VHH binders against Protein disulfide-isomerase A5 (PDIA5). Designs and how they scored, part 1

All scores and structures are predictions.

Target 1, 129 residues: Protein disulfide-isomerase A5 (PDIA5), of Homo sapiens (Human) (q14554r378to506)
Amino acid sequence: WMQNPEAPPPPEPTWEEQQTSVLHLVGDNFRETLKKKKHTLVMFYAPWCPHCKKVIPHFTATADAFKDDRKIACAAVDCVKDKNQDLCQQEAVKGYPTFHYYHYGKFAEKYDSDRTELGFTNYIRALRE
Structure headers, positions and changes below count from the first letter of each chain, unless a header shows other numbers; Kabat numbers aren't used for antibody chains.
F, E and O are the ipSAE of ESMFold2-Fast, ESMFold2 and OpenDDE, as the mean of both directions, binder to target and target to binder. V2 is 0.75 times the mean of E and O plus 0.25 times the DockQ between their complexes.
Where letters were taken out, [cut] stands.
Atom coordinates printed by the task and the answers are left out, and those that the model quotes come from them; centres of patches stay.

## First folded at step 1 (VHH)

Design a1 (framework vhh_7n9e_1)
Fold by ESMFold2-Fast, scan of step 1:
Structure a1 (fold): chain B 129 residues (1-129), chain A 125 residues (1-125)
Amino acid sequence: as target 1 above (129 residues)
Amino acid sequence: DVQLVESGGGLVQAGGSLRLSCAASGFTFSDYAMYWGRQAPGKGREWVSGISGSGGSTAYASSVKGRFTISRDNAKNTLYLQMNNLKPEDTALYYCAKDLGYEVSPWGEYYFDYWGQGTQVTVSS
């Protein structure tokens, strides 16, 4: 672990370190948290993945759009963390990003539509209608 | 068959520079994003940098941002990594990888499929 006076600026905050409406979940709280929410859209990701980085602002904006709806959550799982690898295997995550919809903690389907705020919000709104 | 052959590694002193190359064959090079990854002694593999198929977009790990530059020559099917201001912590075996879409392996240190032995970079203090 090195630090010097001419080091580049500190790394950008991780998604988990940012103040957002996204619920960052880990293996030990995933099942418990999802069971308490009627509708959860989960993004399984890797911080190094360029495809994930492009989606993160859109997914974050979606989470913020639904922040006041107590029945809806947008959650994320970092599949690179050692403690989350078993969870990501159990959820059959084959690549990044992967989006799953859960109804009261039960896997219902994969989300494979547009990876934009509009795409995500339209999908979630349809679940409520 | 997809083949990727890395070259350009070597021994360099801290503060020095190296340029890595990756010769690609077996696919339409310009259609795919390309990546550099590395594996330090006794550690898992980490992503270093990526570049879009057209070369119009690049991304870097925070540990190398401002020091490394990724580029490509689609006419020559070659990927490059220009490494400046090298540090001892950059010592690793460097690999290039073809984009697998979002269907890359989620299983820990096996982030990328690499089609070569890699090229060794050793930075002395």
Scores: ipSAE 0.000, ipTM 0.154, lowest interface PAE 13.1, mean pLDDT 81

Design a10 (framework vhh_7n9e_1)
Fold by ESMFold2-Fast, scan of step 1:
Structure a10 (fold): chain B 129 residues (1-129), chain A 124 residues (1-124)
Amino acid sequence: as target 1 above (129 residues)
Amino acid sequence: DVQLVESGGGLVQAGGSLRLSCAASGFTFSRYDMYWGRQAPGKGREWVSGISSSGDYTAYASSVKGRFTISRDNAKNTLYLQMNNLKPEDTALYYCAKEGPWDVDTAMVSFDYWGQGTQVTVSS
């Protein structure tokens, strides 16, 4: 197991508790929500994962940038929650963070580019043409 | 193409020191966490140390903490491991590795790329 020897930061609101444009999804609303959006980029994550903590601000900024586009969503799924374990296994999530692009709820491809606001934003803009 | 080339290994007596280097190419080095791992003869690979992309955060296996220091030079695309007070049990092939995703099945960080390794032998 990988460790971070630095003291953790003070307790902060969970990503789900922060008021952002990110759609926090769970197993029972995932498929219905994605079917209503032409383009959804989904981040599958674990709250304890250092790689996830690093990318969350970038992904949040991306979601906020597209908040006024009715056809685009940036969504997140906490794969550590018991109620989401079946979903994350069904979506073949093998590590955190994992990014999938869905077109009207159908899995289209895995996003493997830069985990930055610029990387995510450029990817989404390319989908819009 | 990702390339990682280790150097600096050798034969040293217990209590001695060595400095390992890893020259990275084929990716934007400054964007990825980097790691050192090792493999002793007849054993699996084990994690030794890690350093964040910025260099601000470091981590060490309990067996090397206080003796080894990981560092990086993003301008030179180079990772370093300063090894002090070496012990016979530190004898292994040392590899640098590029950050990969967290593996949910093993609850471990995964590594997508490894170098060829540099041999470190510590005599008693």
Scores: ipSAE 0.000, ipTM 0.105, lowest interface PAE 15.9, mean pLDDT 81

Design a11 (framework vhh_7n9e_1)
Fold by ESMFold2-Fast, scan of step 1:
Structure a11 (fold): chain B 129 residues (1-129), chain A 122 residues (1-122)
Amino acid sequence: as target 1 above (129 residues)
Amino acid sequence: DVQLVESGGGLVQAGGSLRLSCAASGFTFSDYAMYWGRQAPGKGREWVSGITGSGGSTAYASSVKGRFTISRDNAKNTLYLQMNNLKPEDTALYYCARDYGDYEGTFYMDVWGQGTQVTVSS
């Protein structure tokens, strides 16, 4: 306090603050939103998780690739937010990131394949076709 | 032998401060993200805070954001939790945990410490 340390760097924009095609969902709108989409791949994450930070660009690119397909959505839920903790517990999220596929809002399966844009895109294409 | 030992808990009045420590041994401390969690009697475990291996990124539960600060000293293999403006609802057993690391790139906590009791009187 007696010294004049440099100001900390400004915080990076959160994923939710970025302008992307990813649907950021919370407990209050999760069920309602998913029922309106034929196919939704959901990423459950924690913002501080390095594994989550690594996959975010790939998941975002996937969402952007399918932005014009009205039957497909890529959604994300921040499991660290107090409002989302009940949702993440109900969806049996045990670690981050966790990926679930929902068909018209109904849980169908966990996605455990490659966490790259190519992996996500191939998975979604198979569901669509 | 992997070991985590928490210390620094105690009885404190509301509005007070405590600093918890977690001494790690038996692994390369800087390679692992670390977490603080807590459990009040009759309640489930609650995640409190997390910090990456480098210390470059931190996160907090909404209930403690702005009051608690997580930090680490990798040279000393020690994790810290600075708790300010303590409230009666912060009363719990506090424990530290290591990230599972390489398990399919997902955060599963392993190697839970024995915990240190924090009691906040009104």
Scores: ipSAE 0.000, ipTM 0.231, lowest interface PAE 11.0, mean pLDDT 83

Design a12 (framework vhh_7n9e_1)
Fold by ESMFold2-Fast, scan of step 1:
Structure a12 (fold): chain B 129 residues (1-129), chain A 123 residues (1-123)
Amino acid sequence: as target 1 above (129 residues)
Amino acid sequence: DVQLVESGGGLVQAGGSLRLSCAASGFTFEDYAMYWGRQAPGKGREWVSGISWSGGSIAYASSVKGRFTISRDNAKNTLYLQMNNLKPEDTALYYCAKAEYSGYDWGDYFDYWGQGTQVTVSS
């Protein structure tokens, strides 16, 4: 393992296949779902994107940290899916990953800070103050 | 507080079988890839087998392929290794390990190893 692994590890499951606190949203339920939460941080992503793959565990850990807070959600949208293309265009997603903060479903700002669990957690905590 | 407890090791003659268990606690077991590794006396750690969170993807080291079977029971938070046709060269301390991040099966991201269970195969 550490010295000489003989075979590659098994393939990574898709993010949506993992049972986490991340809300995986699609075009059909995006706006209705976001209106029900005071604060939602949304990650727009593509499964093939290396930058997205690097961030996924950090964003997932953040979602799990806030799972018991009824006013907060961390959500994700797969922009490669046909059913999500219109949504990602409407939200002006120009690259992956893109992070948007929504207040009761209304777009408030783009998140451009550190793509780490600490960065996301600090940002969300500041919203509650 | 992650905890992994291996059991099921022992002394067995060449050609024999053993089944190892790893009881996991302190994390959402069903979200993480799990691995078995071993360390023979005087040697470094060697990867033995890996299994994805769902059990749908499985891999084995060439030295054990066809003889060992990895499996998991997500309802019981338990990882298993069925070892058949054991050879003296399988003698080692066997460890289970947890992937560092949920959904990441990368070997370099093992963040926790159990204490191990000893397997000794006599010639």
Scores: ipSAE 0.000, ipTM 0.129, lowest interface PAE 13.7, mean pLDDT 82

Design a13 (framework vhh_7n9e_1)
Fold by ESMFold2-Fast, scan of step 1:
Structure a13 (fold): chain B 129 residues (1-129), chain A 123 residues (1-123)
Amino acid sequence: as target 1 above (129 residues)
Amino acid sequence: DVQLVESGGGLVQAGGSLRLSCAASGFTFSSYEMYWGRQAPGKGREWVSGISSSGSTIAYASSVKGRFTISRDNAKNTLYLQMNNLKPEDTALYYCARDLSEWELLPSYFDYWGQGTQVTVSS
């Protein structure tokens, strides 16, 4: 029952710990998961990168907007995890965040437009028409 | 029965151009998204380009963007791929396909696509 008012605050939940429609992928399941979706936009990130932190809410909102569309996925890969380093090197990730579009698991292009919900949504809608 | 017949391939010098055609029959062509894919000897299958049913939305693999142009003629049930500034690494068997609509593991290109048309680019 004794409180310690000097205790540090608990750490913030990681993106993976948040309840969202983003598919969090690792090296072991990356290829097989992407093959099951017609269109996948993948965000390669580092949790400690300020640019990544700013984009995460926009990317999450995009994923949530398309959650009921079985042909579309928004996925994320944490490139600072030891088990994902080989994957991020194989996918030629040179910095964070990096966005790649995959069509039925095949790399098609790097996304270099606006890192906003509107930018991501317009890109995905253009792929669907 | 669904039929897709590719044509227009051949031997060309690096920097040259070719136009591939895919003649579709046995389905309502104007209702389907269409794709071009390719496979080089000893390499995996590669998606090249896709075009929506109306022709308004188009996507390309990074390796061909700016050099290849996909188009369609719904009145003629024909899909096209205009290939400019060809490179030796574009050498492959080129296939067309209608929308796969598969959520499961992607099936073999050879099980779902026609015989293809061979493109060989000499250096």
Scores: ipSAE 0.000, ipTM 0.150, lowest interface PAE 17.2, mean pLDDT 81

Design a2 (framework vhh_7n9e_1)
Fold by ESMFold2-Fast, scan of step 1:
Structure a2 (fold): chain B 129 residues (1-129), chain A 121 residues (1-121)
Amino acid sequence: as target 1 above (129 residues)
Amino acid sequence: DVQLVESGGGLVQAGGSLRLSCAASGFTFSSYDMYWGRQAPGKGREWVSGISSSGSYTAYASSVKGRFTISRDNAKNTLYLQMNNLKPEDTALYYCARGSYDYEWSGYDYWGQGTQVTVSS
């Protein structure tokens, strides 16, 4: 009654356990890590969310495409983890997935375009000026 | 209006089987992960099982793993829980729940009224 059990993690390997170029961040390292990168696109997600699951391959492919660019990062935050709750509230995450662009760790804008590899890649390329 | 209606509960002897159903309406059922939870008298709610929106991935609490099977029929907007080798400890109100999209409501955002399962020893 005073207990609301959280959804279980998916039975397949978690996104964090997969070998990808996505930078998985937590509340403790979020701000310091973003400050070290000129451009970071962050995906705030929940592992059980079907909309998130559909986007993960596209976002992962985008991260892998920019793996050799030292100025660019694609990062993800699991908002279901208790330790990330304050972070996701502070960043005004109202649903999943939510995408934010940060410039040297400063929030610049919310990404609301196509949730595809092409959409993400074109957006990041444009940021390079 | 989101509605979840459970059925299939009842009285069964230890070692027996029951199949629970959850009829969903008012939302696109095939877009949501679905869950079964339970609450025994005088105890908090506990998660029992979960299934992905496609039905391809399932997860189970350790207490029911190997005995219970979750499944779904997206064409019929229905969630199922096949319960085998039932134990007295499985006695509880069983409810289905929809996975939440709201970051402030982790886990579930809607659940039904539940169906009672009583296992006699």
Scores: ipSAE 0.000, ipTM 0.136, lowest interface PAE 15.2, mean pLDDT 82

Design a3 (framework vhh_7n9e_1)
Fold by ESMFold2-Fast, scan of step 1:
Structure a3 (fold): chain B 129 residues (1-129), chain A 123 residues (1-123)
Amino acid sequence: as target 1 above (129 residues)
Amino acid sequence: DVQLVESGGGLVQAGGSLRLSCAASGFTFDDYAMYWGRQAPGKGREWVSGISWSGGSTAYASSVKGRFTISRDNAKNTLYLQMNNLKPEDTALYYCAKGTDYSEIYSYEFDYWGQGTQVTVSS
């Protein structure tokens, strides 16, 4: 209870609703989109996951840092959406967040280093060399 | 060692077609825009066509637009030029060129030019 309750603030926008350089992908467009980029780092996530929530600003900043590089994408897949469950199972996602690097749409490796903007950007910069 | 090796040139009659190939080695082919250029006897080099790293963007000199098609196969490290409706003025040594970056399809600044493949169009 509040004394003189006021209207609650509007709900926070979802990651997908935010205007960012992150490519939000679904099962229907995942394969075709990744083939168009030489290097894609993909974050598989669940909106309810606290570890995911902590990483989202770092991953978003990384995507924004590479927005002008045509060869590089930072993409995200919401594994809780019904339409994405088959994709997340096919990609062997066992927990959230999970980070995979794809080279021209082909799975190359899992990213297990620092979940910070610095960690992600250093990883991607190394791929460019 | 970076190498570009052109092939597919020859003698053709006006109105004919040729397909040129450029085999690239010694560098990461899909990191660069690629170009076709040509040089007619006694003239300077002319940019003919450019293609971005992915093949998603292409550009052509006005003299060849609608007749030539540039393409690439990144899995094979090969650049192609399909030449249709050839004219005597297309007679030249055709060069494959590696761009200095991955995105600029109109650049005349090249790291490497191949040895060339001769195209001769008779009237």
Scores: ipSAE 0.000, ipTM 0.095, lowest interface PAE 19.6, mean pLDDT 84

Design a4 (framework vhh_7n9e_1)
Fold by ESMFold2-Fast, scan of step 1:
Structure a4 (fold): chain B 129 residues (1-129), chain A 123 residues (1-123)
Amino acid sequence: as target 1 above (129 residues)
Amino acid sequence: DVQLVESGGGLVQAGGSLRLSCAASGFTFSTYEMYWGRQAPGKGREWVSGISTSGGSTAYASSVKGRFTISRDNAKNTLYLQMNNLKPEDTALYYCARVDSSGYYLEEAFDIWGQGTQVTVSS
């Protein structure tokens, strides 16, 4: 055995460990949670995917913008976790990030527009009207 | 001139194994996170696996977890993907990429892409 002289820096808190308005969901609570919200935008992600990391601040800011609206949620599912693999397969997630819009827990459409706070916010506001 | 060259693809029967290699040149390989992606005909690009600069941290798409193992040898400037228990659904062009998190789309997330190596899994 040899000590690694180039040990990596201490890890940053995971997205789930950060105090945000994003609802971090797992297979066990996904369907029940979504039924309680008129509009939910879900980000299916992998922590190591480079553009997942890029989108996280934008998606988080969007969740925080709607935190006081009881009918709206921004949720995230870590598809790399073993307990979430069945869920991500059932939802037909083929790459990361994938964004789905759910209306009262029912899949309505895939979001494939701008991955920015402005893009997400405009999309959600349009759904309310 | 920076370059990534994939190799190790081929035809294999379902349940079989292949090991892919990605040879890097023209840059300091050990300072970049690396990933493997794939694209099947008629389908979009799919992220498969990623690895940290030291190799100490790895991540996998749910479709391959438990079957594929990513690794790297920084002394040899080489990235590997060990693929076990291959399924017909794994048939795709496999490519490696150097991570550049400056972009928002998959194509923008990488400084450099390899040309890929074809994996075909027969049933």
Scores: ipSAE 0.000, ipTM 0.170, lowest interface PAE 14.5, mean pLDDT 82

Design a5 (framework vhh_7n9e_1)
Fold by ESMFold2-Fast, scan of step 1:
Structure a5 (fold): chain B 129 residues (1-129), chain A 123 residues (1-123)
Amino acid sequence: as target 1 above (129 residues)
Amino acid sequence: DVQLVESGGGLVQAGGSLRLSCAASGFTFSNYWMYWGRQAPGKGREWVSGISGSGSDTAYASSVKGRFTISRDNAKNTLYLQMNNLKPEDTALYYCAAEPTYYDFWSGYSDYWGQGTQVTVSS
């Protein structure tokens, strides 16, 4: 029999606070950063969205898999931040998550396939062909 | 004008059951994911469950999986949460929310949350 209550867990770190290879972008640096990368897959998300939460570990694993490739980036934009709202509207983000592929900063196509590490990884590998 | 009205809360003993309802109006209900969330006094908001527009996909927080069932009746514009085997830690204000499908129209689902319905579970 214990009298001590269970200590509350520490606050869960946000995706941006996690030590990952995902490049977290904001409106001010989005276009300049993407122009410097040959291939970027961008996830537009909202922290409150359960669909986004399910995909985050898969997208993070994909980013980590390509961390040593200087030509490839996996980036994320939090569309509920005030400073990102104009960006997300300009990029025609109509729901969360939304995935776009950019070639040297230019929008090329929307990614609508499997939201899994395997799906993302196969897509990115095909871009290198 | 989007409106969400929760009902069905009350006082129940541990191990008991309640069914919550959320009556929706002002939007095309069948086109939106719908969610149940809860907030206990002095605690942050917690996501509980979600259901796709068609009703074919559902998701649950680990704390309620196997005990709660989310469902919807698109003909009646109503969302439901069947809560079984209730625990004292389920005591909270329960509220429903609609996921935005279009960013410029529905940019934050918190703006569409109802007033909530209180659930109190006694030990």
Scores: ipSAE 0.000, ipTM 0.119, lowest interface PAE 16.6, mean pLDDT 81

Design a6 (framework vhh_7n9e_1)
Fold by ESMFold2-Fast, scan of step 1:
Structure a6 (fold): chain B 129 residues (1-129), chain A 123 residues (1-123)
Amino acid sequence: as target 1 above (129 residues)
Amino acid sequence: DVQLVESGGGLVQAGGSLRLSCAASGFTFSDYYMYWGRQAPGKGREWVSGINSGGGSTAYASSVKGRFTISRDNAKNTLYLQMNNLKPEDTALYYCATDQYGSGSYEDLFDYWGQGTQVTVSS
């Protein structure tokens, strides 16, 4: 007798399917969206990447912490999707995850610090000073 | 090089009127939302009014609604603020600002301000 006697449980929701404050962007809306925000931290990722999977809860918590600040966005781009490949190449994404900071849609720098909620929130708070 | 230059401030008695102007250059003025903000001595920035790119939609802070009128002349690249029935609490440095996407709030603007124009309202 199985503890799950029917069909197996549905697969975990994709990050894009979760109810979060992360802005999931694609090639055709990336530039337009970034121009509307003073500060955007973007996570370029692949859904199958173990390092990305570990960071997703931390990045999501960061996005949720800043959800009411209209000058700040935390955005994500799935670089494995065919429609996003040109964007990820244009942004010089060489591995996953890669984090870029954009100021009013202009690339400013790569984020290379701790991949934790504390690391991300401290970085974003420093941008406002 | 985006440039916003405010003018028209001065000393006025309570109940009086002033009209502020903001001359814009370095961008396509007619494509941008425009805003007025103010800062009183020792206080933070306060949003005052906003106007959309075409001039047909306006918004005002509750403290100035009914007394101030924002307008624009896209042919002259100029933003205006008509201030009527001025009160001592309207004393502040007044700034104009711009936002291409019309976020609706002064706090959503990209922190671009001119030097401002001083308005002083005496009792």
Scores: ipSAE 0.000, ipTM 0.084, lowest interface PAE 19.9, mean pLDDT 81

Design a7 (framework vhh_7n9e_1)
Fold by ESMFold2-Fast, scan of step 1:
Structure a7 (fold): chain B 129 residues (1-129), chain A 120 residues (1-120)
Amino acid sequence: as target 1 above (129 residues)
Amino acid sequence: DVQLVESGGGLVQAGGSLRLSCAASGFTFSSYAMYWGRQAPGKGREWVSGIDSGGSYTAYASSVKGRFTISRDNAKNTLYLQMNNLKPEDTALYYCARESYSSGWYEDYWGQGTQVTVSS
């Protein structure tokens, strides 16, 4: 396999198409899903966003690290999808990526620390309940 | 000093076309993703379209998909939005925005906007 420099690269699988522990949510199931989990960290993103693309592997690794913890979920919302635009506006998403922490479906705070697997896991481990 | 200056808005009949431009200065334009947003009277801000730093990936709100085309010219530090088959529902103030990171979190840098009015 030699890459032809004039040919476009083959399409990469979307985040939703990857087999990961990230919960991909839409407007129709967002509220219901969050209410069933004690702690959910949500990443609001756009697939075209380069900063989102850089964070996706770190957020995915975090989700996979907590996959066996029934109290914790890492979820993602694609704000470009038509059905999700109302949700992303309601949640005050002003840029991508945006990270929110929800406790039993209630917005608790915006995550503003390091966008690395270490940063996310330290945050989740520090949740007191 | 980050500056974004939109232009190209105006009054147009339904079914018409307009091309918006956003002139960027004060930062390395080719290093940032850019997007267009709009706000109609009495409504919140709506994301319209986005483009990555290299121009290889574009995305559109469902309301404009197939009618609008986002593009960029990194040599000229300019972002464009080609708007075709305009509808009265497209009437809004259109903003250019840069994805950014500050103080550990991302902010959008918004220009002053350019008004688009589509008459029925």
Scores: ipSAE 0.006, ipTM 0.175, lowest interface PAE 11.1, mean pLDDT 82

Design a8 (framework vhh_7n9e_1)
Fold by ESMFold2-Fast, scan of step 1:
Structure a8 (fold): chain B 129 residues (1-129), chain A 126 residues (1-126)
Amino acid sequence: as target 1 above (129 residues)
Amino acid sequence: DVQLVESGGGLVQAGGSLRLSCAASGFTFSEYAMYWGRQAPGKGREWVSGISYSGSSTAYASSVKGRFTISRDNAKNTLYLQMNNLKPEDTALYYCAKDSEVTAPYYDSSGYYDYWGQGTQVTVSS
């Protein structure tokens, strides 16, 4: 409405669009990717979930901390995407965020500790001992 | 204005014990992970231990695991390090640090923490 209106700012990048060490997985590549890693901690999330939004920086920092370790991965699955609905149902995701640990692609346990970088890194480190 | 004040250091004989404290102010202590690091004479800073914001998760450097215990009292805004079975190689300036969600990697690196205190000296004689 001004004589020289500015274009609206571009939307903030989604987690998947950010340059991080988090492996963003979809139904098509989930099983194949997890089998290649000795240890994978997976965050199942919804972009609209406030609890997920608070955890994302901590989980991202954890992924970045282990980026050079060939045996470890931190992965995320957006359960709101239609292509991921079957995956999230098969993995028994009942709420967001949900964290699962997989050993060479096999579900081992649910992570229910602190949703902080330190909590996640302590958990992953213990798996390596 | 974040402030971290360490205390509890001193001279102790090998095999002895010390309890360090870190009084925190200027931020909501209960919302941040906290860490202990140390720096020995002529060496770089090294990470010693970490504790989650709630206190439910802890981590330790291999050199201190089983001998040191990190804990926190969120009501008192205080971080603790209980040091048992001290060795001469534990001689260092000990400092506390708080987490920063935008600084990575954190794990096993004191150089990525948001703030460090002035430190408290621990000297272990043989």
Scores: ipSAE 0.000, ipTM 0.117, lowest interface PAE 17.0, mean pLDDT 81

Design a9 (framework vhh_7n9e_1)
Fold by ESMFold2-Fast, scan of step 1:
Structure a9 (fold): chain B 129 residues (1-129), chain A 122 residues (1-122)
Amino acid sequence: as target 1 above (129 residues)
Amino acid sequence: DVQLVESGGGLVQAGGSLRLSCAASGLTFSSYDMYWGRQAPGKGREWVSGISGSGGYTAYASSVKGRFTISRDNAKNTLYLQMNNLKPEDTALYYCARGRDILTGYYPLDYWGQGTQVTVSS
């Protein structure tokens, strides 16, 4: 029978390369985009961060659950990108992941509850306005 | 009294390899996530790679995936970055940095070294 080493697995697509309902925002469109949405939950992250990678599928599932709600958005900002560093500093991001809730673009509170699809969806449902 | 000392930088031709080391002291090394970052002339800081305290999890910036490998030796309190297939755009000051601890991983980081210069000529 055949005996060959397996080829290494192909590299995983980046979060931004995945076709999801998550809005990937950058410094130059962040403020304008948030003002147009009644409720936005934003995940500030670093692609290399282990804690971030664990949460990404949960946050993605949450975004997909609310994709048909015109008043709700789940957005992400890659704080490692040079063009986003000023934004992440302005938003007082001190670690990754960090979650902020914005109401019509205004910072309302930091989300520090369960980093699961259930936790995120229950939080968003409670906003109701 | 936390100290991080980088070494292994230098001048190398495109396509070449370098191994960077970071010697850590004044901390319980295995309790902290460790990171490599870099800053090129005229550019902002870029995080290159990270490794969990146990070494069980690693992550890489898209620009270095497949070319760089992060590793650690907790018995020697040393962090490594193996850099293969180096490109001129990898030219930068490379520094290691400590997260706060493995559970709370912090960026920006509490402590980092002064760095080691890597220059890749074309």
Scores: ipSAE 0.000, ipTM 0.132, lowest interface PAE 14.7, mean pLDDT 81

